VH-VL binders against o27280. Designs and how they scored, part 38

Target 1, 266 residues: o27280
Amino acid sequence: MDSMNVPEVLEIKRIVEESESVKTFIFSWDFRREVRPGQFVMVWDFRDEKPMSVSLIDPVRSEIGISIRRVGEFTDRVHGLSEGDLLGIRGPYGRGFELMGRDILLVGGGIGMAPLAALADEATARGMRVDALVAARTADELLFLDRLEAAGVNISTCTDDGSCGFKGFAHERLLTLEENHDMAAVCGPEPMMFQVMRILDERDVPAQLSLERYMKCAVGICGQCCLDDTGFRVCAEGPVFWSQELSRVREFGRYRRDPAGRRVPW

## First folded at step 18 (VH-VL)

Design id10
Fold by ESMFold2, fold request of step 24:
Structure id10 (fold): chain C 266 residues (1-266), chain A 118 residues (1-118), chain B 108 residues (1-108)
Amino acid sequence: as target 1 above (266 residues)
Amino acid sequence: EVQLLEPGGGLVQPGGSLRLSCEASGFTFSKYWMSWVRQAPGKGLEWVSWISTGGRSTFYADSVRGRFTISRDSSKNTLFLQMSSLRAEDTAVYYCAKWYIGRAFDIWGQGTLVTVSS
Amino acid sequence: SYVLTQPPSVSVAPGQTARITCGGNKIGSESVHWYQQKPGQAPVLVVYYDSERPSGLPERFSGSNSGNTATLTISRVEAGDEADYYCQVYDESSDHYVFGGGTKLTVL
């Protein structure tokens, strides 16, 4: 596949505090290494290395942004850095989003809005109409609202606690939104993505989903690829999948096959 | 059995009109973007038009824009191409094709010949 | 107006490897798909997403894509592989599909 790349040590050019728990780190980037919305990079803090979604792609300013939620030791250390500090970056990796048609619906939960914010910029630059449903547990955790508004995105919000927009889950809000989109892109907690995918399928809206757990597949370290009944390996190169591809892997991790090809639970 | 069938075709005079149909079976037609692709005798493949799943967005090659209209009827699992102001260069085998992952086409009809000649 | 360029023909002996190229400006940034078309038949998808193989296609069909060239590779070529082969991309700037001009593979 892709050649393994040595991490390039880059200076943090700017830090944007997106919320109490999420920061976007911006780096200069040479776009001879092309980057597409939905791809990710490996971020190295000289002790550990983790995959992180690209949230800003700005060829005009020669910049990329990487949004990182504070969730543990590695991300705590990175959140403690300042402008001018160094990080190692490898990538980009993975399959990005594909765009078709005149309009797109984005549905993002929490940090899942990061790759969708990059996609929104690309879609609006192409002249597409972009509707975004931005979901979080609370109002303070809604991400990228100002950036999406500045890009001309039509924003709907929902929060679990009702502190901003619709009170409830993203899929419940989705039922009250315009049904007619040429396509959709979804990223967030897997339970949310599953429910949203079902609604989009019922509406005959083709969807692409970005799943964080499949980022390792795109780097070639996923051990969960499965054989089909004929012995052919079924391997999807995430993190972005069309919903049809995700149907191929719906059995993934739930069972294995015996020598006769019968499904056996793990 | 997954298939696309294009009945019809035929001989039409220059400036004439013809409507092609493409009937889908073995898959849920309403969930897929659909295209028409043509091939002039002895020539390569040329994309003609595509239509969104809901039918609300349509796109056309420059060579046919303003003369051809793509449409679909999901209740009949049928894709249509209304061709008007036909020219000799529109003579081709016309295929319907189903969208596939990556913006490819996985299922093609058998094709139907349209001949535009006096 | 994205353009894909293919050689008009490629000849190969049975059992050898055929390589059919598809040239395009920065085509390595596109997802490239390949179709086989035998005389009097509809095209058949043989490779998609540069290198993925549809179910039921022989493992000897493979693809690659980098820089300005995508390549369809057919190993251990058989007489039955004699056909026209087309590459295809989707041009997001125009929302048009684009096919290469086609390559006739002859098996000597």
Scores: ipSAE 0.821, ipTM 0.916, lowest interface PAE 0.9, mean pLDDT 87
Fold by OpenDDE, fold request of step 24:
Structure id10 (fold): chain C 266 residues (1-266), chain A 118 residues (1-118), chain B 108 residues (1-108)
Amino acid sequence: as target 1 above (266 residues)
Amino acid sequence: EVQLLEPGGGLVQPGGSLRLSCEASGFTFSKYWMSWVRQAPGKGLEWVSWISTGGRSTFYADSVRGRFTISRDSSKNTLFLQMSSLRAEDTAVYYCAKWYIGRAFDIWGQGTLVTVSS
Amino acid sequence: SYVLTQPPSVSVAPGQTARITCGGNKIGSESVHWYQQKPGQAPVLVVYYDSERPSGLPERFSGSNSGNTATLTISRVEAGDEADYYCQVYDESSDHYVFGGGTKLTVL
């Protein structure tokens, strides 16, 4: 077994409450092990293991952050933890985002903003102009706004209920924005990503999108995260895909496989 | 058929100028970043320049910066390379190349020879 | 500037396996692509994104990338595989595409 596949037991250094349902757990990190925005780690609470995107990469403080949304039993347990408690972390895994050009549009929904926040930091550090469309159901679910602003990101918000910014979905807001970018990065609910990708394609904006699928091994062996038709493994060939790759995936934006391998609609 | 055609090469004196063209067909040209890559006789591949889909951003190798200008016309499915202040070391076969997944190049032109000599 | 290092030449007998290396600082964290170029022809993409094959390429061509070395592997080498091979990455720090120096593969 490769040493990278053995979880390292790490102490939770800090916990940031991002919203009512989202917490960011901060860990000390040895950056001899490189990590890129868009990559994920496997988080182990000594009972179960789940893939989580890296939302913070801070080489100066030698820290990484993992943002976790409370959505089930595993995340309930993790959200019950305190600073000083331990978690197992292995990784990073998967393909991260690739940056090109001078300006980038980030489109994120809900917890999908986690990897994009990390990408925003990297892009701004490189001197890129970063525009971010941050979407959520309600104002209180908008994530990382202060952090993005502090990084110099130009933020546009949209909420389903209109409680903050544009009233509507991310793709609807995007249609009102006429300016194009050298490239785009997208992460959020798959139906959102599907619509956003279509718009970006029509506008001739190359785009990367981060997918979420059920993962078990994270190393491309078990096949649980395989996408239909293509055989792409989200953990190995993803989770970040170029739009050209996703255009080949018929299930994209339509359905996913549950742990039992059954089709589940979005 | 997907292809890139590169007319415009030829013989030019040092200090002279030359404009290369690359005409795309068989794919939606406007959707892809494009690059120029050159190869001196008997030498390896050297990236020259790339341009974003809308032409808003351009980048150049240090060896050609300030002398070469990359541009594109989507209405004509054509990529251009305006070369000025040409030097002997600019002698090469010039390829236009189409961007592909992961920042690779999947489609290449057949190349056009540019010879800079007195 | 980012630098990719390839051996200038590799020789292999027909039917054997050829391995062409591409060295770079932390290249394992980069996406590496490989091109085949025969005399008088344009380069042809043979491996992209470290290990993926374009449509139409035989399974004999494979790629790997870890640490400081990417490797193009050609199994069951044929006479027709004799060519120059180039590795390539994108340097995000400079927004430059970077090619290796190329490796001449000779089939003995």
Scores: ipSAE 0.938, ipTM 0.962, lowest interface PAE 0.4, mean pLDDT 96
Fold by ESMFold2, look of step 23:
Structure id10 (fold): chain C 266 residues (1-266), chain A 118 residues (1-118), chain B 108 residues (1-108)
Amino acid sequence: as target 1 above (266 residues)
Amino acid sequence: EVQLLEPGGGLVQPGGSLRLSCEASGFTFSKYWMSWVRQAPGKGLEWVSWISTGGRSTFYADSVRGRFTISRDSSKNTLFLQMSSLRAEDTAVYYCAKWYIGRAFDIWGQGTLVTVSS
Amino acid sequence: SYVLTQPPSVSVAPGQTARITCGGNKIGSESVHWYQQKPGQAPVLVVYYDSERPSGLPERFSGSNSGNTATLTISRVEAGDEADYYCQVYDESSDHYVFGGGTKLTVL
C-alpha cells in the first residue's frame, strides 16, 4: 500500500506524560492500515526519522499511541512538541507478537513495556490471563502500571535500585515468580532479554522477543537492520522473533551495531 | 534423528474408545506445543487438538470437544489422545505434529489409521 | 469458525509455474503456512510465515500473502511436485489451527 511506504503527516491529538523521560503521543488512525502489538512505525520530525513501537491500538476510538523516551536530539525535539503539532508517520512495519493459549507472561524493561502494554490490552480483551513483570532502573521509570492494573493484569515490579518492588534485575525477579505460563513476550534492553530468554527456555516456556536495531528503509531493502549469522532483517522478519530463531544468532545479547555497522558492546 | 511415531490405532465400533500415542525422539519434547491432526480417507487435513508444553492448557476442535482428551508425559516423551464416544466420522488417519516457528508444524508422524465401523 | 478456501485442483505443464491460492477474510494479516502431501505420506512443510522456505526445500517454492489471498508459487514445476497442497493459519480468536480444504496439483 502507498500508506505503508510514504509518511503521512498527522496531528498530535493528545500527549500523555508517562514519566519524566517518556511521553505517549496519540494520533487519529485509519485502521484500514491494521496494526499489531510489536509492530513499529517510522516517526519523521521533518529532519530525521526513527523507528518507534506502538503502545496503544484503539480501533474503537480510531487512535494509536506511540511512546517515546527522551534519549537524544531527535527525541528531545519530539518531546518539545505540543498537541496540534505535526509528525510524519510511515507504517506499520514488521512482524508483531503472536498469541497462543490461556495465559501469557510479559517481561518489559523500561520503554520496552510500550509494545507489551499494547499486547496486554489485546490479550486481556481475548480473555487471557496476563502476568507482567515491569522492570526499570528506578521507581519513577516504571511504565504503564495504572493502565495494566485497570486491564486486570497481575503486576510484579522490580527496580535496579530497589526503590519499588524487588531490588534487582528482571531475570532475578523472574526466578522468584510462578512458572505456569503457556507463552511469554519480552521487550527491553537486549542484555536483559538474553538473560530472561535463558530462564524461560529452561522452564520450557516458549518466548517471543522484540529486538532493536538501526533502521533506514524499514521494508527490508537497505540491509541496515540485519542480524549477523542469519541475514534476518529486523524490520522485515522481525522485530519480534521466537526464541528458537534467536538461538542461532550469535550477536544476540553480546553486541549491537552502530549506524556505521561497527560492532559495539552493550 | 528427529521423528514422531504413532504405534496405536485400529478398528473400533461406534461408541467405543481408543487411546493413541505418539513417541518423540531426537528433540527436547517438553519444549514444544504438540498437536493431533487427522485426515479422513480421501479428505483434507483437520486439526483436532493441541496441548501446551507443560500440559496444563488444552484445546480442541468443536467436532471432538467433550469426547477427546489430549495429554502428554514428558518422562516418556509421549503425546496421547484419549478418544471416547467414537463416531463413524472420526474414521481418519491421525497424525501427531510438532509446533514450529510461526504456529506451523515442521515434524509430522507417518500417521495411524483409526476406523470406526460396525 | 475462520474458513480458508482453496481451489480443488490446479493443472500445470512441466516447466511452467503453478499458483495455488488460499482465500480468507483478511488473511493478509495472518501468517500463512503451506504443506505438500504426496499420496500415502505425511504432510511436509514447504513454506511458513507466508514466504519463508524451510531448510532443504527447493528455491522453486515461494509464497505471498496480502489482502484476502495467500498464494503458493511453484516455479519450473516437475512431475515430483504432483501432490495435494494445504494452507494453514492459527486463528487467535478461537485458539484453533485452521487448514484449507486442499488443492490437488496435477502435472500434465
Scores: ipSAE 0.807, ipTM 0.912, lowest interface PAE 0.9, mean pLDDT 89

Design id10
Fold by OpenDDE, look of step 18:
Structure id10 (fold): chain C 266 residues (1-266), chain A 118 residues (1-118), chain B 108 residues (1-108)
Amino acid sequence: as target 1 above (266 residues)
Amino acid sequence: EVQLLEPGGGLVQPGGSLRLSCEASGFTFSKYWMSWVRQAPGKGLEWVSWISTGGRSTFYADSVRGRFTISRDSSKNTLFLQMSSLRAEDTAVYYCAKWYIGRAFDIWGQGTLVTVSS
Amino acid sequence: SYVLTQPPSVSVAPGQTARITCGGNKIGSESVHWYQQKPGQAPVLVVYYDSERPSGLPERFSGSNSGNTATLTISRVEAGDEADYYCQVYDESSDHYVFGGGTKLTVL
């Protein structure tokens, strides 16, 4: 068994309340095990295991952060934890974001901002100009704004209810932005990503998108995260895909497989 | 058919200038980053320059920075390499290459020979 | 600058397996791509993203990448596989594409 596949029991060093429904759990991390924005880890609460994106990568403090949205039984349990409590972490897994050029547009929705926040840190550290379109249902669900601002990111917000920034969806806000970038990184609800990808394609902006799928093994064996028609495994060939790859994925933006393997529409 | 054509090579004296062109067909040129890669006679591949889709960002190898300029014209599906202050060591077959996912190159031109000699 | 190191040459008998290595500091954390170049021809992508094969390439071509070494493996080598092979990465720190020195594969 590969050592990376054995969960390491780690103590929660800090918990950051990002929003009412999102917490970031911070852990000490040995950076001899490299981690890239866009990669995910498997979080084990000794009962169940779920894939989670890395939202913070801090080599200086030797810390990583995992942002978790409260959405079900597993995340309910995790959200009930306190600093000093233990979680099992294995990984990182998957393909992370690739950076090229001098400027990048980040488009994130909800918890999708988690990996993009980490990417923003890396991009800004490299001296890239970073613009971020941060979308959420409501103002209080907008994530990482202070952190992004502190990093020097130029932020544009949009909310479904208009409580902050542009009233509407991310792709609608994107249509109002005239400036193009060398590349884009996108993460959020798949319908959002689908629309955003189309716009970016029309604008000839190379884009990477991070997909979410049910994952079990995280090592490309079980096939639970396999995408229809292509056979792409989100845990192995993803979760970050280039738009050119996703253009070949028929289910993208249309439906996903639930844990039972059933097609469920977005 | 997807292809890149490079017609612009030739003989030039040291200190001279030469402009290479690469015409793309069979794919949407404007959607891809493009690169120049050269190969001296009997030597390996050496990346020269790459340009973003909109031409907003350009990058150069240290060996050519300040002397070479990469550009593109989407309306003509053409990539350019303006070479100036040419040196003997710039003698090489120059390839244009199309970006592919993962930052690979999936399409290459046939290459054009540039010879810098007195 | 980032440097990729390849052996200058590898020899293999027909039907055997050829392995061409590409060394680099923490190359396992990079995406490595491989090109085949035959005399007088342009390079051809044969492996990308460490282990992916472009459409049309035979399954005999495979790749791996871990630690400080990426490896191109060509199984059941044929005479037509004789060529120069180059590994390539992208250095994000400098935004430079980097090629290895190339390996001449000779089929005995």
Scores: ipSAE 0.931, ipTM 0.956, lowest interface PAE 0.5, mean pLDDT 95
Fold by OpenDDE, fold request of step 24:
Structure id10 (fold): chain C 266 residues (1-266), chain A 118 residues (1-118), chain B 108 residues (1-108)
Amino acid sequence: as target 1 above (266 residues)
Amino acid sequence: EVQLLEPGGGLVQPGGSLRLSCEASGFTFSKYWMSWVRQAPGKGLEWVSWISTGGRSTFYADSVRGRFTISRDSSKNTLFLQMSSLRAEDTAVYYCAKWYIGRAFDIWGQGTLVTVSS
Amino acid sequence: SYVLTQPPSVSVAPGQTARITCGGNKIGSESVHWYQQKPGQAPVLVVYYDSERPSGLPERFSGSNSGNTATLTISRVEAGDEADYYCQVYDESSDHYVFGGGTKLTVL
């Protein structure tokens, strides 16, 4: 019996204010339990439980970070917590990113930059050249810029309102970039990811994309996060998918299932 | 039909050179990383080299580094392995292999025998 | 360099279950793939991503991976399953593909 499925009550060591709506919660972590960028944990506030991507992996300090955007009741409660408060954490779960080659392009939108920030740390540590396209609605919502810069990442920014960097969407900015990479990793709003994937495919750049779906069990049992047609469970076969896998997923970029299992548009 | 065809094998003397080719058909060759894998007679599989889609990055096993060069021509849907300074221990069936999700190989050529002998 | 260790041979009677192991340090954190190779033929992918089956492969083939051991399981073994089986991973530290030594499966 794997103790991984039992939430461990952990103390919040530190809280980093990433933006007005995003906080990173840092916890002590026993790295005998390996964690990879792209994997997620289930965060339990003793009332509800939600999947959250790991945004920081620091084996030296024996810490992990979880970045959470304030978007609803659960996250509102979590954002009200302070250092020293407790949360339940179980995991990690899912498939993380796989790194190959000498250079990688990261394309992230909003909170999607969370797992990519962790990936950037790993890639740079390996000596890879990392380029990152960081997208947000406005300049103040751009995440992890200082952290990425400190890691040696070449950053390009994109904002909907043009308040920082390229004015427009991530896929539009990508079209203006001429350089190709050995591979790419993408995470953000699914419509963004869909467009980015198409561009990368046209450029013959193998890509991984991290999907977000409603999850309940995180262990591939309940089926709540199943993707139509393929039967892929985002918690088990994902959340990181190769573009070749997602090309088989009809709903990708088109619709998702809500908690009631109803098809809803993005 | 998806396939990889590997002509170019043969007999070569030690110290000699040989160029292998692998022609791809039935899939968009330019979209996939490609590898060479070899198998000495009666032995197991040994990875030799892989190349990125654009050919910008190449990697080699220690046993062949500095002697072998992997390359590709997208216009011809062809993967190449230029072998130089061949040794007896390079004697093997050489397979070209197509990258698949998870860093597996889903398509293999039939293999071509390279014999290095005096 | 990363090393994968397989038993050199496994024997099983028809109809029984064969288990072929692949050992590696923290292999459970790696994606393990399996290939079947019959004499005079190229390898064929039979399991990828630890437990996924390529289309066309029978359900008799399954895989698992945890800790330091990955396992290829072939249930209801048939004479046609006699072959060499290789496990494979990708070593990110060196950007090398790594194969196990191979296991000869004999169907008695």
Scores: ipSAE 0.938, ipTM 0.961, lowest interface PAE 0.4, mean pLDDT 96
Fold by OpenDDE, fold request of step 19:
Structure id10 (fold): chain C 266 residues (1-266), chain A 118 residues (1-118), chain B 108 residues (1-108)
Amino acid sequence: as target 1 above (266 residues)
Amino acid sequence: EVQLLEPGGGLVQPGGSLRLSCEASGFTFSKYWMSWVRQAPGKGLEWVSWISTGGRSTFYADSVRGRFTISRDSSKNTLFLQMSSLRAEDTAVYYCAKWYIGRAFDIWGQGTLVTVSS
Amino acid sequence: SYVLTQPPSVSVAPGQTARITCGGNKIGSESVHWYQQKPGQAPVLVVYYDSERPSGLPERFSGSNSGNTATLTISRVEAGDEADYYCQVYDESSDHYVFGGGTKLTVL
């Protein structure tokens, strides 16, 4: 097998429009190179490179999917691509989610549902009961609902404007749910994850959380994604962390480093 | 001090029953999955059972399924292993072990010897 | 049943480097952990998450994975390192913890 550190130029096999701002790009994949939910790949458009979570893992079709939200120049360019166009993909990198137990609660916000959708597929395939709290600003930004439903996931929705499901934030909805799970997986805006982690901890539910940080090398050498105090590298020790690890990370839920290394609030 | 204490081992006849206990201190017991691991004399480590934090889910090695029952009492910070229909091959030092990140075990009890013999 | 394979014994002279291997077809996809066990004592975690070291463990202990093989490396071996070493994974397909057969490290 070739080195995972060399980008492979792949043709976009198909594009799924998940929402107005999110597209899933599907590629043929050689599964001799294993990929796990929660891991990320580096996507190269021959001008810039960005880390993206894998949102679909389909060994039967020999395909992977990468869901990308349109948020900046790079993603604008990528969203302008069509089926048949080329992208460079290297990876996968990082630590993926670990599954334990018979039931799992997924809490996702916005594009954070991307890795959780892949995790949901794996969990359901294993015969786990999967409950998912899917949060977004508005109903039209809720991601992967049909896919999750088809997989047998029990879905609760939460929207900021109340256009679908519970009106409010994910942690507020979570407070109204009484059932506990063997474990939880969380991905979304860090303030959301911070509050959700607090609640899960109070309920004695072990949890994994996937962090988003600026990444450059993706191989743990440049230090751009280092977390303060701990020295954790999100690309190497993450992006999936156990709550016990994040409890040691002072910056979690409070601030992040921008590409220039400056502290910026959420 | 973080520790797990395992009283309750002893000698039991084949077909008999024995209940092991593991008392946790120095950490919030209710927040962690717990396991039993055993080691026959002169042999390696063998996982026996693990239990979720709320006790809702339990798992067992094939060698003990149907005979052993893992449980926990958060109010007492105690893990239990109810053993029944004991066999000679169940003779071992039994360790309770605390779950750690990555699905490792960071805290172990001192172990308690269970001897099944006529 | 998932099986982890370790050599039964490894011998090393003091000051040299010991390498203990653990083979399994899911290594690389599942995290590997290592335990040290001295006679009459409970196991002690020495490496977790393939290469992480618990607090209090010397830097002489390290872990790495390549293909289907995990390796525990002990550099500058001391007499006190003589012990049994076990690798361990969690099998998600069965929700079972799995230990290797153990390796006896002898310091000559």
Scores: ipSAE 0.938, ipTM 0.961, lowest interface PAE 0.4, mean pLDDT 96

